# VH-VL binders against q9umr5, part 26

Target 1, 268 residues: q9umr5
Amino acid sequence: SYKPVIVVHGLFDSSYSFRHLLEYINETHPGTVVTVLDLFDGRESLRPLWEQVQGFREAVVPIMAKAPQGVHLICYSQGGLVCRALLSVMDDHNVDSFISLSSPQMGQYGDTDYLKWLFPTSMRSNLYRICYSPWGQEFSICNYWHDPHHDDLYLNASSFLALINGERDHPNATVWRKNFLRVGHLVLIGGPDDGVITPWQSSFFGFYDANETVLEMEEQLVYLRDSFGLKTLLARGAIVRCPMAGISHTAWHSNRTLYETCIEPWLS
Key: E = the ipSAE of ESMFold2; O = the ipSAE of OpenDDE; V2 = 0.75 times the mean of E and O plus 0.25 times the DockQ between their complexes.

## First folded at step 1 (VH-VL)

Design k2k (framework fv_modakafusp; at its last look DockQ between E and O 0.01; V2 from the best seeds 0.00; counts 0 for: pae O 14.7 > 2, placed apart)
Fold by OpenDDE, second read of step 2:
Structure k2k (fold): chain C 268 residues (1-268), chain A 122 residues (1-122), chain B 107 residues (1-107)
Amino acid sequence: as target 1 above (268 residues)
Amino acid sequence: EVQLVQSGAEVKKPGATVKISCKVSGYTFTDYAMNWVQQAPGKGLEWMGWVDPRSGETIYAEKFQGRVTITADTSTDTAYMELSSLRSEDTAVYYCATGLSEYRFGYTPDYWGQGTTVTVSS
Amino acid sequence: DIQMTQSPSSLSASVGDRVTITCKASQDISNYLNWYQQKPGKAPKLLIYKASNLETGVPSRFSGSGSGTDFTFTISSLQPEDIATYYCQQYYNLPLTFGGGTKVEIK
């Protein structure tokens, strides 16, 4: 039988968004137990990411316990960061494939509809004033806001991304790295036509330098220092990159071609 | 001035173990991974593995896995490469070096030790 | 493992000649390729990093180009001091791998 699949949604999302994905999985892998976690839906997805991590952890632990052969994670958008953190804090997870579906894994720095909704009076260049404040960090979006022009503020104020990246020293960094490395495969999915994840390469751990030039994963300090295990995973062939053009952000979970090419191969 | 100074030449019997040191000065030892490279006489370069001096983490080439141990002593800014179960094919010059992979990040300098000759003979 | 194939394995040219060495990767390595110069009895020296960037202090007669799988190293005007073995090296993925080397001699 197929391993269970756990789905974690994104910002302002719900389980309903994954109806097509469920259909695809059922069709191609009949009998698969798919659980779309209906936690922190809608506006509740703005809650601090660590709070979300805790909630999702409580939900996945029983599922994992019932699946001793392992499970697969499909984590969409913001959910990809939640899942990465989840895998970092869980020393006994049994995730075979971690599928990061258009997630801002290296953070976000771009004007999007989501940002405009939350911060209608703030421009991208000034959002650091809000996001790197104590109250700003109470919002999930700010937890992975990564201003390349204010690296010091990011490193010191980011209560989530900087920590799971191991960019800021903390007592759990070594353990989190060890835990994350338990994953069988890290499948990174994203593309240039996403329109939301900015830069889109963030889904592949690429990101802006101080001049807003996009550098790829291998050019990042987190990779250099293997701070949370990217270098190690790559070395043992555990990282899969699946870029695809022509897909908007809200369509990653509802595109059959994308599913067949980037998701299905890892659900065995 | 940056210097990577390796230990002297070694002559070993088959089956023995050799441990080579690479002492670093002139830069922060923990800033860069330290690589070890093997070069048999008249042959090309072969990467053996590296150590991250900061974390102590190591990655080895499959060819040497199980026989090689790379370590870093941050108290003395010295990296070590230990190769066990020596065979005649291990006769080579061994180099410690930075920059082989970290140059991809654009800020790691290219530093090499002077090399250590290891001769394995009966 | 990523295989790096250099061509030629050796060459002899005259002072002032243009020398070209090629390196082919078994897979796409983007531009994560170094070129090293090694003189007899010495450690390798980095000349070109990231396929086309000249290392600090390296003469401008040395250059590199290419991306993906095909790379080229060029000495625009061969000098006597350029007698050495040259190696390409990929750092796209582990294990790090070198080309077989090209021995450059002067006629």
Scores: ipSAE 0.000, ipTM 0.474, lowest interface PAE 14.0, mean pLDDT 92
Fold by ESMFold2, look of step 3:
Structure k2k (fold): chain C 268 residues (1-268), chain A 122 residues (1-122), chain B 107 residues (1-107)
Amino acid sequence: as target 1 above (268 residues)
Amino acid sequence: EVQLVQSGAEVKKPGATVKISCKVSGYTFTDYAMNWVQQAPGKGLEWMGWVDPRSGETIYAEKFQGRVTITADTSTDTAYMELSSLRSEDTAVYYCATGLSEYRFGYTPDYWGQGTTVTVSS
Amino acid sequence: DIQMTQSPSSLSASVGDRVTITCKASQDISNYLNWYQQKPGKAPKLLIYKASNLETGVPSRFSGSGSGTDFTFTISSLQPEDIATYYCQQYYNLPLTFGGGTKVEIK
């Protein structure tokens, strides 16, 4: 039989958004138990990411316990950061495929309509003043804000991304790396026409240097230092990159070709 | 001073098994994956698979799945490739290769063994 | 799997000629593309990595360009010692896959 699939949604999202993905899985892998976690929906998705990680952890424990052979994670947008943190903090997770669906894995440095709604006078150049404050870190979008021009503030103020990346000294970094490395495959999905994730290469652990030149995953310090296991995973052949052009941010989970090419092969 | 030294040429009959060694020196064997590549006479290069010497985990190309076994012995810093149920089309040169650059680790073989010729004939 | 289509399969050129070889990937591989030179009886030798970077000790007459799906390898002035088969190889995802090779000959 097929391993159960757990789906984690993104910012201002809900379980309904995945109805087409569920249809695709049912057609190609009939009998697969798919659970779309219905936590932190809508505005609740703005709660601190560590709070979301705690809640999602409580929800996945019984699902994993019922499936000792393993589970798969499909984690969309902001949800991919929640899932990566889950893999780090859970000593006993049994995740085979972690499928990261257009997630800002190395952070976000771009304006969005959601940021304008939340912080109306903000621009990407000045959002660090809000996000790298104690008050700003109480919002999920600031937990992965990554301003390449204020790296010192990022490293000092980030309560989530800098920690799970091992970019700031942390007593749990070694244990989190060990736990993350228990994953069977890391499947990275994203593309240049996403329109929200900035740079879009963040979905592949790429990100800007101080000149806003995109450095690929293998050029990142977190990869070179293997701070949370990316270099080790790549060496094992456990990282799969699946870029696809022509897909907007809200369409990743409703594109049949994307599913068949990038998701279906990993749902053993 | 990085060296990948492969075992010598082999002549085998159809249905037999061949096991080729690749002994490394000049780098830390357990830190880098070892690739195996086949090249049939007058043909191109074809990736067979990969082993992580630290854990023993492997990935095999679909064409060779079920017939190839790639292993690593960390006590001798030696990787092995074993190909079973040999056919005449398995006549080829077999290379071990590794990527040691931090920039290109694991996916870009830039150090190659000298090659081992395997001939499968009557 | 990512298919690599290399063209031409062979070519003949005179010493001093500019030689161009192309490689097309079946999907976007960014710039994760190597070029190898292989002489008869020898292991492949890495010439170009990450689409355009010369490996240490490689003569400057060799160059590479491209990103995404379309890549080009160029020998600006062919020399007698450049007689070899040249391969592109993607390293974006496993399995690693090679182009079919381009045999380069003099005359």
Scores: ipSAE 0.006, ipTM 0.609, lowest interface PAE 10.0, mean pLDDT 89
Fold by ESMFold2-Fast, scan of step 1:
Structure k2k (fold): chain C 268 residues (1-268), chain A 122 residues (1-122), chain B 107 residues (1-107)
Amino acid sequence: as target 1 above (268 residues)
Amino acid sequence: EVQLVQSGAEVKKPGATVKISCKVSGYTFTDYAMNWVQQAPGKGLEWMGWVDPRSGETIYAEKFQGRVTITADTSTDTAYMELSSLRSEDTAVYYCATGLSEYRFGYTPDYWGQGTTVTVSS
Amino acid sequence: DIQMTQSPSSLSASVGDRVTITCKASQDISNYLNWYQQKPGKAPKLLIYKASNLETGVPSRFSGSGSGTDFTFTISSLQPEDIATYYCQQYYNLPLTFGGGTKVEIK
């Protein structure tokens, strides 16, 4: 039989967004137990990411305990960052495939309707003033705001992303790396037509340098230093990159071709 | 200082098994994956697979799955590539290769062994 | 698997000519492309990595460009010692895949 699948949604999202994904899984892997976590839905998705990690951790523990052969995670958008932290803080997780569905793994630096709704007078160039304050860090979107022109402020003020990426030291870093390395496969999905995740290569651990030129994962200090295990996973053959053009941010969980190409092969 | 030294040429009969070695020096063997590449006479390069010497995990190209076994011996800093049930189309030069540059990216094999010629005679 | 289509399969040029080889990936591979030179009886030698970066010790007449799916390798002024087969290779995903090679000969 197939391992259970746990789904973690994104910003301003809910379980209803995954109805097509569940149909696809049921068609190709009948009998799979799929749990879409109904936590931090809608506006509650703005809560600090460490708070969300705590809540999702409590929800996944009993699911993992019931599945001794392992589970798969499908984590969409902001949810991919929640799952990154879950894999690091849980010293007993049994995740086989971690499928990151268009998630800003190196952060976000782009204007979106969500950002304008929350901070209507701010542009991406000046949002660092808000996000890198203690008040700003109370909002999930600021926890992964990564301004490439103020990297010093990002490294000092980010309460979440800089820590889980090992870009700033943390007492738990060695344990977090050991825990993350228990994962079987890291499947990275994203594409140039997403329209929300900026740069879209953030979904593949690429990101802007100070000139807004994208540098890929292997050029990042995070990878070169092996801060949380990316270089080790790559050597194991455990990292899969699955880019696809023509898919907008809200369509990653409802495109059949995407599912068949990037997700289906990793659901054992 | 970095060297990949492969075992010598082999002549085998159809149906035999061949095992080629690749001994490394000048770097930490367990830190980098070792690739194996086949090149038939007058043909191009074809990736066969790799091994992570630290974990022992292997990835094989679809064409070679079930016919090739790649292993690593960390006590001797040596990687091996074994082909069973040899056929005439397995006549080729076999290369081991690894990517060591921290500033060149991903799976780039930038250090290569000298090659081992395997001839399968009917 | 990512398919690498290389063209032409062979070419003949005169010393001093500009030689251009192209490589096309079946999907976006960003800049995860290498170019190798292989002389008869020898192992491949890395010339270009990350699509456009010249390996240390490689003559400046060799260059690479492109990103995504379309890549170009150029020898600005062909020399006799450049007679070899050239291969592109993607390293975006396993399995690693090579182009079919371009044999460069002198007229």
Scores: ipSAE 0.586, ipTM 0.837, lowest interface PAE 2.4, mean pLDDT 91
ESMFold2 (binder alone), look of step 3: mean pLDDT 92; pTM 0.939
OpenDDE, look of step 3: ipSAE 0.000; ipTM 0.466

Design k2l (framework fv_modakafusp)
Fold by ESMFold2-Fast, scan of step 1:
Formats: structure tokens, C-alpha cells, sequence
Structure k2l (fold): chain C 268 residues (1-268), chain A 123 residues (1-123), chain B 107 residues (1-107)
């Protein structure tokens, strides 16, 4: 018997995107109860991340309560940030494996065609003007926009990512860290050919410094200060890093080799 | 204003190849996948395939695999559907239809359609 | 392939009538079903997505319901401009498949 799996989708996404993932899980772990959460689908994925966290929290509580042996989370792209916050705000989560599938854990700083749809005249260098406004923070994308050239604005204006990463102080930080540390395994997946998550190392808690040089997780202040438990998890042997080249952003949930290498081993 | 404008009607002989265009405006071409749908006279809708204009990746329905080629030209914001080895059964109206693919996701909702291109295959 | 069966194939109703069309999937498709309207000589238009969500700009008299294998599309008060053929479409698995269509005519 396998622990239930809860899947949280990404930006402009829905449960339809995970049909191949469900097939793989059924093949390798037959009988696994997989729940793909159909909340904040499509354009509703643009809602502020704290609003999404509240909705997903209400959906996962009864699933976790029915599984005393524990559950696994598979959280794709933006969904990985939702799951980060869920693990921090829930005093009673029983998550074993948190599988973060190409999620911008330290934020996003990429000049992509997708951003031009929402902000046609903006380049990544100018997006901070929109995102770090009160209006911009009503969009999920801006909640994890992390301009390395305007760290002061990011720290002051980010209503979500800076808080869950412990980069800005919050009254609940100590409780959030305690709750997050209850996770059994943090499985980080991503790769250089993603094409959307920029820098791709954000999926592994690496990020740009002010010169756009990528500093890896162990060089980040959030790790060094152990702000939400990364250093403690690593020392416990609970962090798994699974980078894979050759996979585009929309293929992480539908690549069999990726599944067998990075996901399957953690679905006890 | 979103518009998908298709090329004009075609009359072809059996065995010929037809190439239909779908020029888009009013949105970022690479943010949406483009699907092609066949409708035979007096019949229903049949999905042919799909292209991601950003990557050039394609998926084709098995019925049309080997005869259909779907492409996208990002320099002209135009999608194309090419159907070879034409038969009388290929006489139909062909539609392009936009599918939301934004920020790494597909929704498969065809929210905007081209006006259709009539292809007649006759001897 | 997932087969989509629509009923009825055609119907005639009066202005103001409640019109109901059903669509049955050959396997469980959850709620991954869209409804389209096609007027004679025109391209289809999306009305309902993900079984029950009304597309922006579509009149509220149109609605959808159902999940799994059985789906219903309803026009609460038929208007003259609603004369069209209506199609359901599943997007749970490739290939994408459409129902056979229901032709709605006014008496």
C-alpha cells in the first residue's frame, strides 16, 4: 500500500496537464490514491498566492487527516511555492515527500514571451516597477518576481516569497520554520533546458546576485541563516537534488525518464 | 482584438498537396498553441493536430499522421497546415483554433477560431 | 480513443423554452469537457469550459453540468439567435474528440 499523493499545478495550469504523471504512478505504484487539486485553474492561477494557499489548505486538510501514515506532495512550477507555504502554515501536516517540480523557489527573473502577454511593454529589467506595486502584488507572478538589481524593493514589496523564504521578518516566521521542518524529504527537480524558470537554479534555491552570477543554495543568506530550515534539512539528509538536462518547462510532468529517476523513488 | 484569418478556398486534384495558412493578430503568437480541426460537409468536428509556436513541437492525430504537417512562422505570426496525398474524403472545411498555452501550461480550450478554409478535392 | 455520444442529434423548440442536450463519454473524463456553438457557415464558438464554467461574454442562459461520464448543456430560455449546432469536446486524453453535435432549430 502506498501513501496518497497530492498534486498541485502551476501557472495557467489544471489537472489535465498531469494525465501522464498519473499513468506513470499507476504503472509503478498501483493502488496509489492520487488527488490532483482542481483549484485556481487557468487564469485563476493569477490570483495572489496567499489566496491560493488558503484554498489549497482547505482542500488538503481532509486528505491528510485520512492518511495517518502520511502523504506525498508533487508540486509543479508555481505550485511548488504554494506547497512551500502550505508546509509552513499547517501545524498538522503529515507530508513525507515534498517533490518540487521545476519551481522558482528563490524567485523568477526571466524575460519570456509569456510575460509579454501580461505586460507587453515590459522587459525583465522594468517589470519591478509593476510587480513591486500594491496592484502588481495582486498577481501571483509578481508574488515571486525577484529582480536581483532591486533587492531592496523585492524585500519591501514582496507579499509572499520574501516572507516564506524568511528574507523579510514576519511574526509567524518561527512557527512557519517549525512546521516546514516536519517534512520527511524535500526533493528538488529542475534543469538547464527548462526555458521558463530563470535562473533554472532557482528550482534548487540558487539565484542571481546583483551581477547576475548564480550563487547556489549553500551561498544564500536564507540557507546560511537557516531562515526556514534548509540548513537543518540538509544536515538531516532530507534534501534530494535531481537536476536533468533536456527537459522543457511543460515536459517535467510527462517525461518517463524524469519520473523514474527523480519522482518514483520518493513515492513510498 | 484577437483575430485568426485563414487563407482562401482551394480546389485540388486527388494526390495533390494543400497548404492552408492562419495569420493571427491581437495577441502574442507564441503564448498560445494552434490546433487544426477538420469538418467534412454535413459532419462533425475532427481534431487533426497541434503546434506550439514557441518551440515548434507538434502532435498529430493518428488518422492524419504521415499526411499532415503543421508549422508556425513566428516572424509572420502565421500557422500552417499542410495535407498531402489528398483524397475525396479530405473535402472539408479546415479551421485553425487557438488554445491557451501560457507560462508553461496548456488549457485545451479553443477560445478563438479562424473563419475556416474550404478544400474541395475533385477529379 | 474516447468516444463522445451526444443526444439528441437534433431538436426543435420554441422561443423561451428550456433546451437540454446530453453528452456521454466512453470513459471517465472527470470534468475535462467543453461546449461549443456553431452557427451555419461560421466557425465554432466556445461557450462552456471545464464542464460548468461560462466563457467570458457568453449569455448566462447557457450552462453546463456533470462530471465523470455524463454531462448536460442547458439553454434556460431559448432565443432566436441560439439556432445552431452544439458540440461537446473532451480534453482528458489525446486525441481530442468531439460529440456528433446537436442541431437546435426553432419551431
Amino acid sequence: as target 1 above (268 residues)
Amino acid sequence: EVQLVQSGAEVKKPGATVKISCKVSGYTFTDYAMNWVQQAPGKGLEWMGWVDPRSGETIYAEKFQGRVTITADTSTDTAYMELSSLRSEDTAVYYCAREQYLWGSYSTNFDYWGQGTTVTVSS
Amino acid sequence: DIQMTQSPSSLSASVGDRVTITCKASQDISNYLNWYQQKPGKAPKLLIYKASNLETGVPSRFSGSGSGTDFTFTISSLQPEDIATYYCQQYYNLPLTFGGGTKVEIK
Scores: ipSAE 0.000, ipTM 0.422, lowest interface PAE 14.9, mean pLDDT 88
Fold by OpenDDE, second read of step 2:
Structure k2l (fold): chain C 268 residues (1-268), chain A 123 residues (1-123), chain B 107 residues (1-107)
Amino acid sequence: as target 1 above (268 residues)
Amino acid sequence: EVQLVQSGAEVKKPGATVKISCKVSGYTFTDYAMNWVQQAPGKGLEWMGWVDPRSGETIYAEKFQGRVTITADTSTDTAYMELSSLRSEDTAVYYCAREQYLWGSYSTNFDYWGQGTTVTVSS
Amino acid sequence: DIQMTQSPSSLSASVGDRVTITCKASQDISNYLNWYQQKPGKAPKLLIYKASNLETGVPSRFSGSGSGTDFTFTISSLQPEDIATYYCQQYYNLPLTFGGGTKVEIK
């Protein structure tokens, strides 16, 4: 039998957004138990990410317990960060494939419609003063805001991304790294035509330097220092990168070609 | 030694515009945001807005939006506050105040202040 | 906007007395509160940051406590040089807002 699949949605999403993905899985892997977690839907997805991590943890623990052979995670957009954090804090998870579906794994630094909605009077270049403030960090979007021009503020004010990345020292860094390394495969999916994740390479742990030049995962300090295990995972062949062009952000979970190419191979 | 030195007192007519300067020394101007605070005679402190000298980006309190312009000149290490359409209620002392960033946490406290600039608006 | 309500608005005490000023926030602001001292004709001076941290160079007779909505500023032993108006200031949310101030005088 196929391992259970747990799906974690993104910002402003619900389980309904994944109806096509469910269909694809049912067609190609009949009998697969797929659970799309309906937690923090819609505007509730704006709540602090650590709060979301706790909620999702409570939901996945029973599922994992009933699946001693392991489970697969498909985590979309913001959900990818939630899942990464989840895997970092859980010392007993049994995740085989962690599929990060167009997630801003290395953070976000771009103007998007949801940013404009939340902060209509702020530009991208000025958002750091809001996102790194106390009230700013009460919003999920700000929890992974990564301003390359204000690295010090990011490193010291980010209450989420900087911590799970191990970019800021904390007492759980070693344990979180150990926990995260329990994953069988890390499947990174994204593409240049996403239009939301900025830069799109963030889905592959690439990101801007101080000159807004995009550097690859292997050039990132988190990789070089193996702060949360990326270097180790890569070395043992556990990281899969699956870029695909021609897919907009809201279509990653509803593209058959993408599913067959980047998702399906890892649901066995 | 960190110093914030503001321009001298101003007397203006209603409807006029005033521009106050705040010249800094003793630290890197672009490393700290600059805030402006209004204090009417015998009244409390009211935050007006800030400027990031590095980017020039600003944010203003709603009360002053549309009338206030805060700028930074990095070539002279000087912050400016311009207030237009002056009214009698704008009679106050205006302070520039450096925003302190504390390592490890976000902090919006004002650790250094200018000496204040008195603006009098009268017909 | 977050309203900061200080009490009392003014007080008079003797040298050596313990002085307590309270500041109440209209909502939970965690510990994101500062205290300032303003002497007549001078700019405000930062005394306490983040509710309870004493600013460098500030005498130990000054202290702050509290979290959430209720905060307290204390002068353990009032000195003549402490004649001033004291303000609390929140930076949990924009716009930044100050309390109404507490004028401290000596009898």
Scores: ipSAE 0.021, ipTM 0.542, lowest interface PAE 7.9, mean pLDDT 92

Design k3 (framework fv_modakafusp)
Fold by ESMFold2-Fast, scan of step 1:
Structure k3 (fold): chain C 268 residues (1-268), chain A 123 residues (1-123), chain B 107 residues (1-107)
Amino acid sequence: as target 1 above (268 residues)
Amino acid sequence: EVQLVQSGAEVKKPGATVKISCKVSGYTFTSYYMNWVQQAPGKGLEWMGWIDPEYGETDVAEKFQGRVTITADTSTDTAYMELSSLRSEDTAVYYCARSRYYGSGSWLPFDYWGQGTTVTVSS
Amino acid sequence: DIQMTQSPSSLSASVGDRVTITCKASQSISNYVDWYQQKPGKAPKLLIYDASNLETGVPSRFSGSGSGTDFTFTISSLQPEDIATYYCQQYNSLPLTFGGGTKVEIK
């Protein structure tokens, strides 16, 4: 009766983080088959995002095949970008609701503990030198590093985010857009108190301009050009925006009010 | 400066309960797991369990299940380990140690330890 | 549970000697191994994390290597202050498990 749910975790994360989410789903939708994918856990989450997409693709194919009426995706943080690419590269996905939990959909530009652990002497202002090198692009976090002061470097060097957002040309762009547009609902969740995703509006396809002023989704070139289907989805009524204040980055998957308000309504 | 400060030594009789504390400072208490480790005299280190102070979730090693309760008080930035039904083999030094925690639950090394609390169980 | 078998259980060496300690996991743990130093009456101190990374402030004479199931910890030139018991630990999965320890003494 209820569509299966597939959960994709974030950076330095594992399936264990979703124990509360599974409890909430079981309470409101008993009998739902929930699969939390145990791939690229912990430090393996630093592997290039295209490598992760290939691995997650192989894992989701049999789950989708067993559910002819569709599946739902719940994708947290970096996992939301993996799911973005999955929806584009799979020409046979049957995803109904894609629920993005505080994912940096337009990229990341902020000094976080994750970056300090990886690059302790770097600041956000100079991280572009590492991330936009061929070596840096072998790390997942650099695949979505989006320095608004070096946008040309981002466009030319990003091997992942610039491509899936249609910000740089790719031979498969038309097919990726067509595939992504098959999604039933794009549910975007995030908030100002996240503390990690910078700017937090990246979770809603907003991002910094060159002056670090946030421009919302409708002002982005990727939206205006409809590069991968955002404008079409919005016109179709398929985009849901669910911002919530008071939630830190590690709490999106374990806040009951957030679940009831932003997630539960989209699990059929 | 990160500090983990444990409560003082305890002497208990068999069958008693002991509760030791680990008060932290210099970091955000809820951002790190707190682990408890037992070391019997002249023996090695044995992991007892951990708590996620953000949610109060615990995992306790099978050997200690039923006798160990791990708790955290976020208002005082203090973790606790309570061991009940004490036996002579529980005589040990007990350490708290934080694990670095990034994202939602990554397990990272024990980079800071408490000084240890000696518990002696004698008749 | 993942068992960590550490060897030798003790060793005696002279100042300036190269000391090698090994740790074997009962199943593959990638590089999720840390090494700790414990001096008598003191809490353990992290020396090496993720099999081969030197913790900040730790002397360069300490090093680690290995992946999968076999791990090695090395002191390139033993100093008097290095007299301690050394432990490996895996954090690939719960429960977290330590090796039995290696006591390093001066001859």
Scores: ipSAE 0.000, ipTM 0.430, lowest interface PAE 14.6, mean pLDDT 89

Design k3a (framework fv_modakafusp)
Fold by ESMFold2-Fast, scan of step 1:
Structure k3a (fold): chain C 268 residues (1-268), chain A 123 residues (1-123), chain B 107 residues (1-107)
Amino acid sequence: as target 1 above (268 residues)
Amino acid sequence: EVQLVQSGAEVKKPGATVKISCKVSGYTFTSYYMNWVQQAPGKGLEWMGWIDPEYGETDVAEKFQGRVTITADTSTDTAYMELSSLRSEDTAVYYCATGYKFWSGYSPAFDIWGQGTTVTVSS
Amino acid sequence: DIQMTQSPSSLSASVGDRVTITCKASQSISNYVDWYQQKPGKAPKLLIYDASNLETGVPSRFSGSGSGTDFTFTISSLQPEDIATYYCQQYNSLPLTFGGGTKVEIK
């Protein structure tokens, strides 16, 4: 039998978006118990990420407790950051595969329709004024806004991403690293045609320097310092990179070829 | 010279509306959040709300929602706080405050304050 | 709302004394607290920002410390001109909230 799968959705999303993913899993791994968490749907996805982490934690604890052989997480877009934090704050998680589906793991710096819906007159160059305020940090999207031209503001003001990435100190950092390292596999998925996640390499822990040149994961300070365990996981052979071109942001959970190539092999 | 200059004292009857101005000089008005703080006689400081003059976005503390309107006029570098349906409990000194010296674009440390505007509500 | 509980509400001390004021947040606010001095009839003046940083032009006898929920403001050697009410303020989240104030008087 197959380990249960827990799915965590993204910004302005709901469990309904994963109907095709469920079909694919049922076809290749019949009998798999898949739970798509319908917490923080739609506008509620704008709630602060730490609030979402607490809510999702309460939902996943009983599922994990009932599955002593382990569970798999499939976490889409913003949901990938929720899952990053879940794995760090839970000192007893039994996650085997953490599948991060086009999630901005190093943050977001790009103009998108989602951002303009919330801040219609804002440009990526001036959003730092809103996001790095106390008010802005009450919105999930601002919790992972990472302006490479104002990195000092990001480090000081980010209440979520800078802390979970170990870019800013936190009393729990050592425990969070120990907990995160319990994961069996970190499967990173993303691609150049996503159109929302900017830079797309953020899904692979790459990000812009101050000149907007992308530096890959192995050149990031968080990797070099092993701040939350990326270097250790890579050395252990536990990081899987699965980039795919031709897939837009809303299609990662509904593309059969992507599923067969990047997701299916990790659903034991 | 960096200054916040507020309008003069006001005496109002219950039920009236008061509008206080805060004129900015010596820094770029649109670069920093402008805050409004109330201080009742013999009492402490209470944050009322703020405005981002660049985008006109405001946030108002729950106690003042429905009665307070905060606006900014970028052509005159002036912020306004309008308080309606005045009660005797609104008798206070009102301050505008901002963080001019801070590069963040918001005002978590208020290093510049207006001189205060006394509003007396009496029948 | 984050509640800032400040103590004591008032104190009397002699010139040269060490004065300590505390501020307790109802939830963790990292180091996102500022301290202000308000003299009678005047607007508040920033003394300390981000829990421990001394504002430019403020005498070194003023200091701040703390993180998380517990913060301390200290005047190492009280001077006559330090007679004032002192306030802590958090800016971790909206609404911004102030402590109740500590009135410092000389004996």
Scores: ipSAE 0.000, ipTM 0.386, lowest interface PAE 18.3, mean pLDDT 88

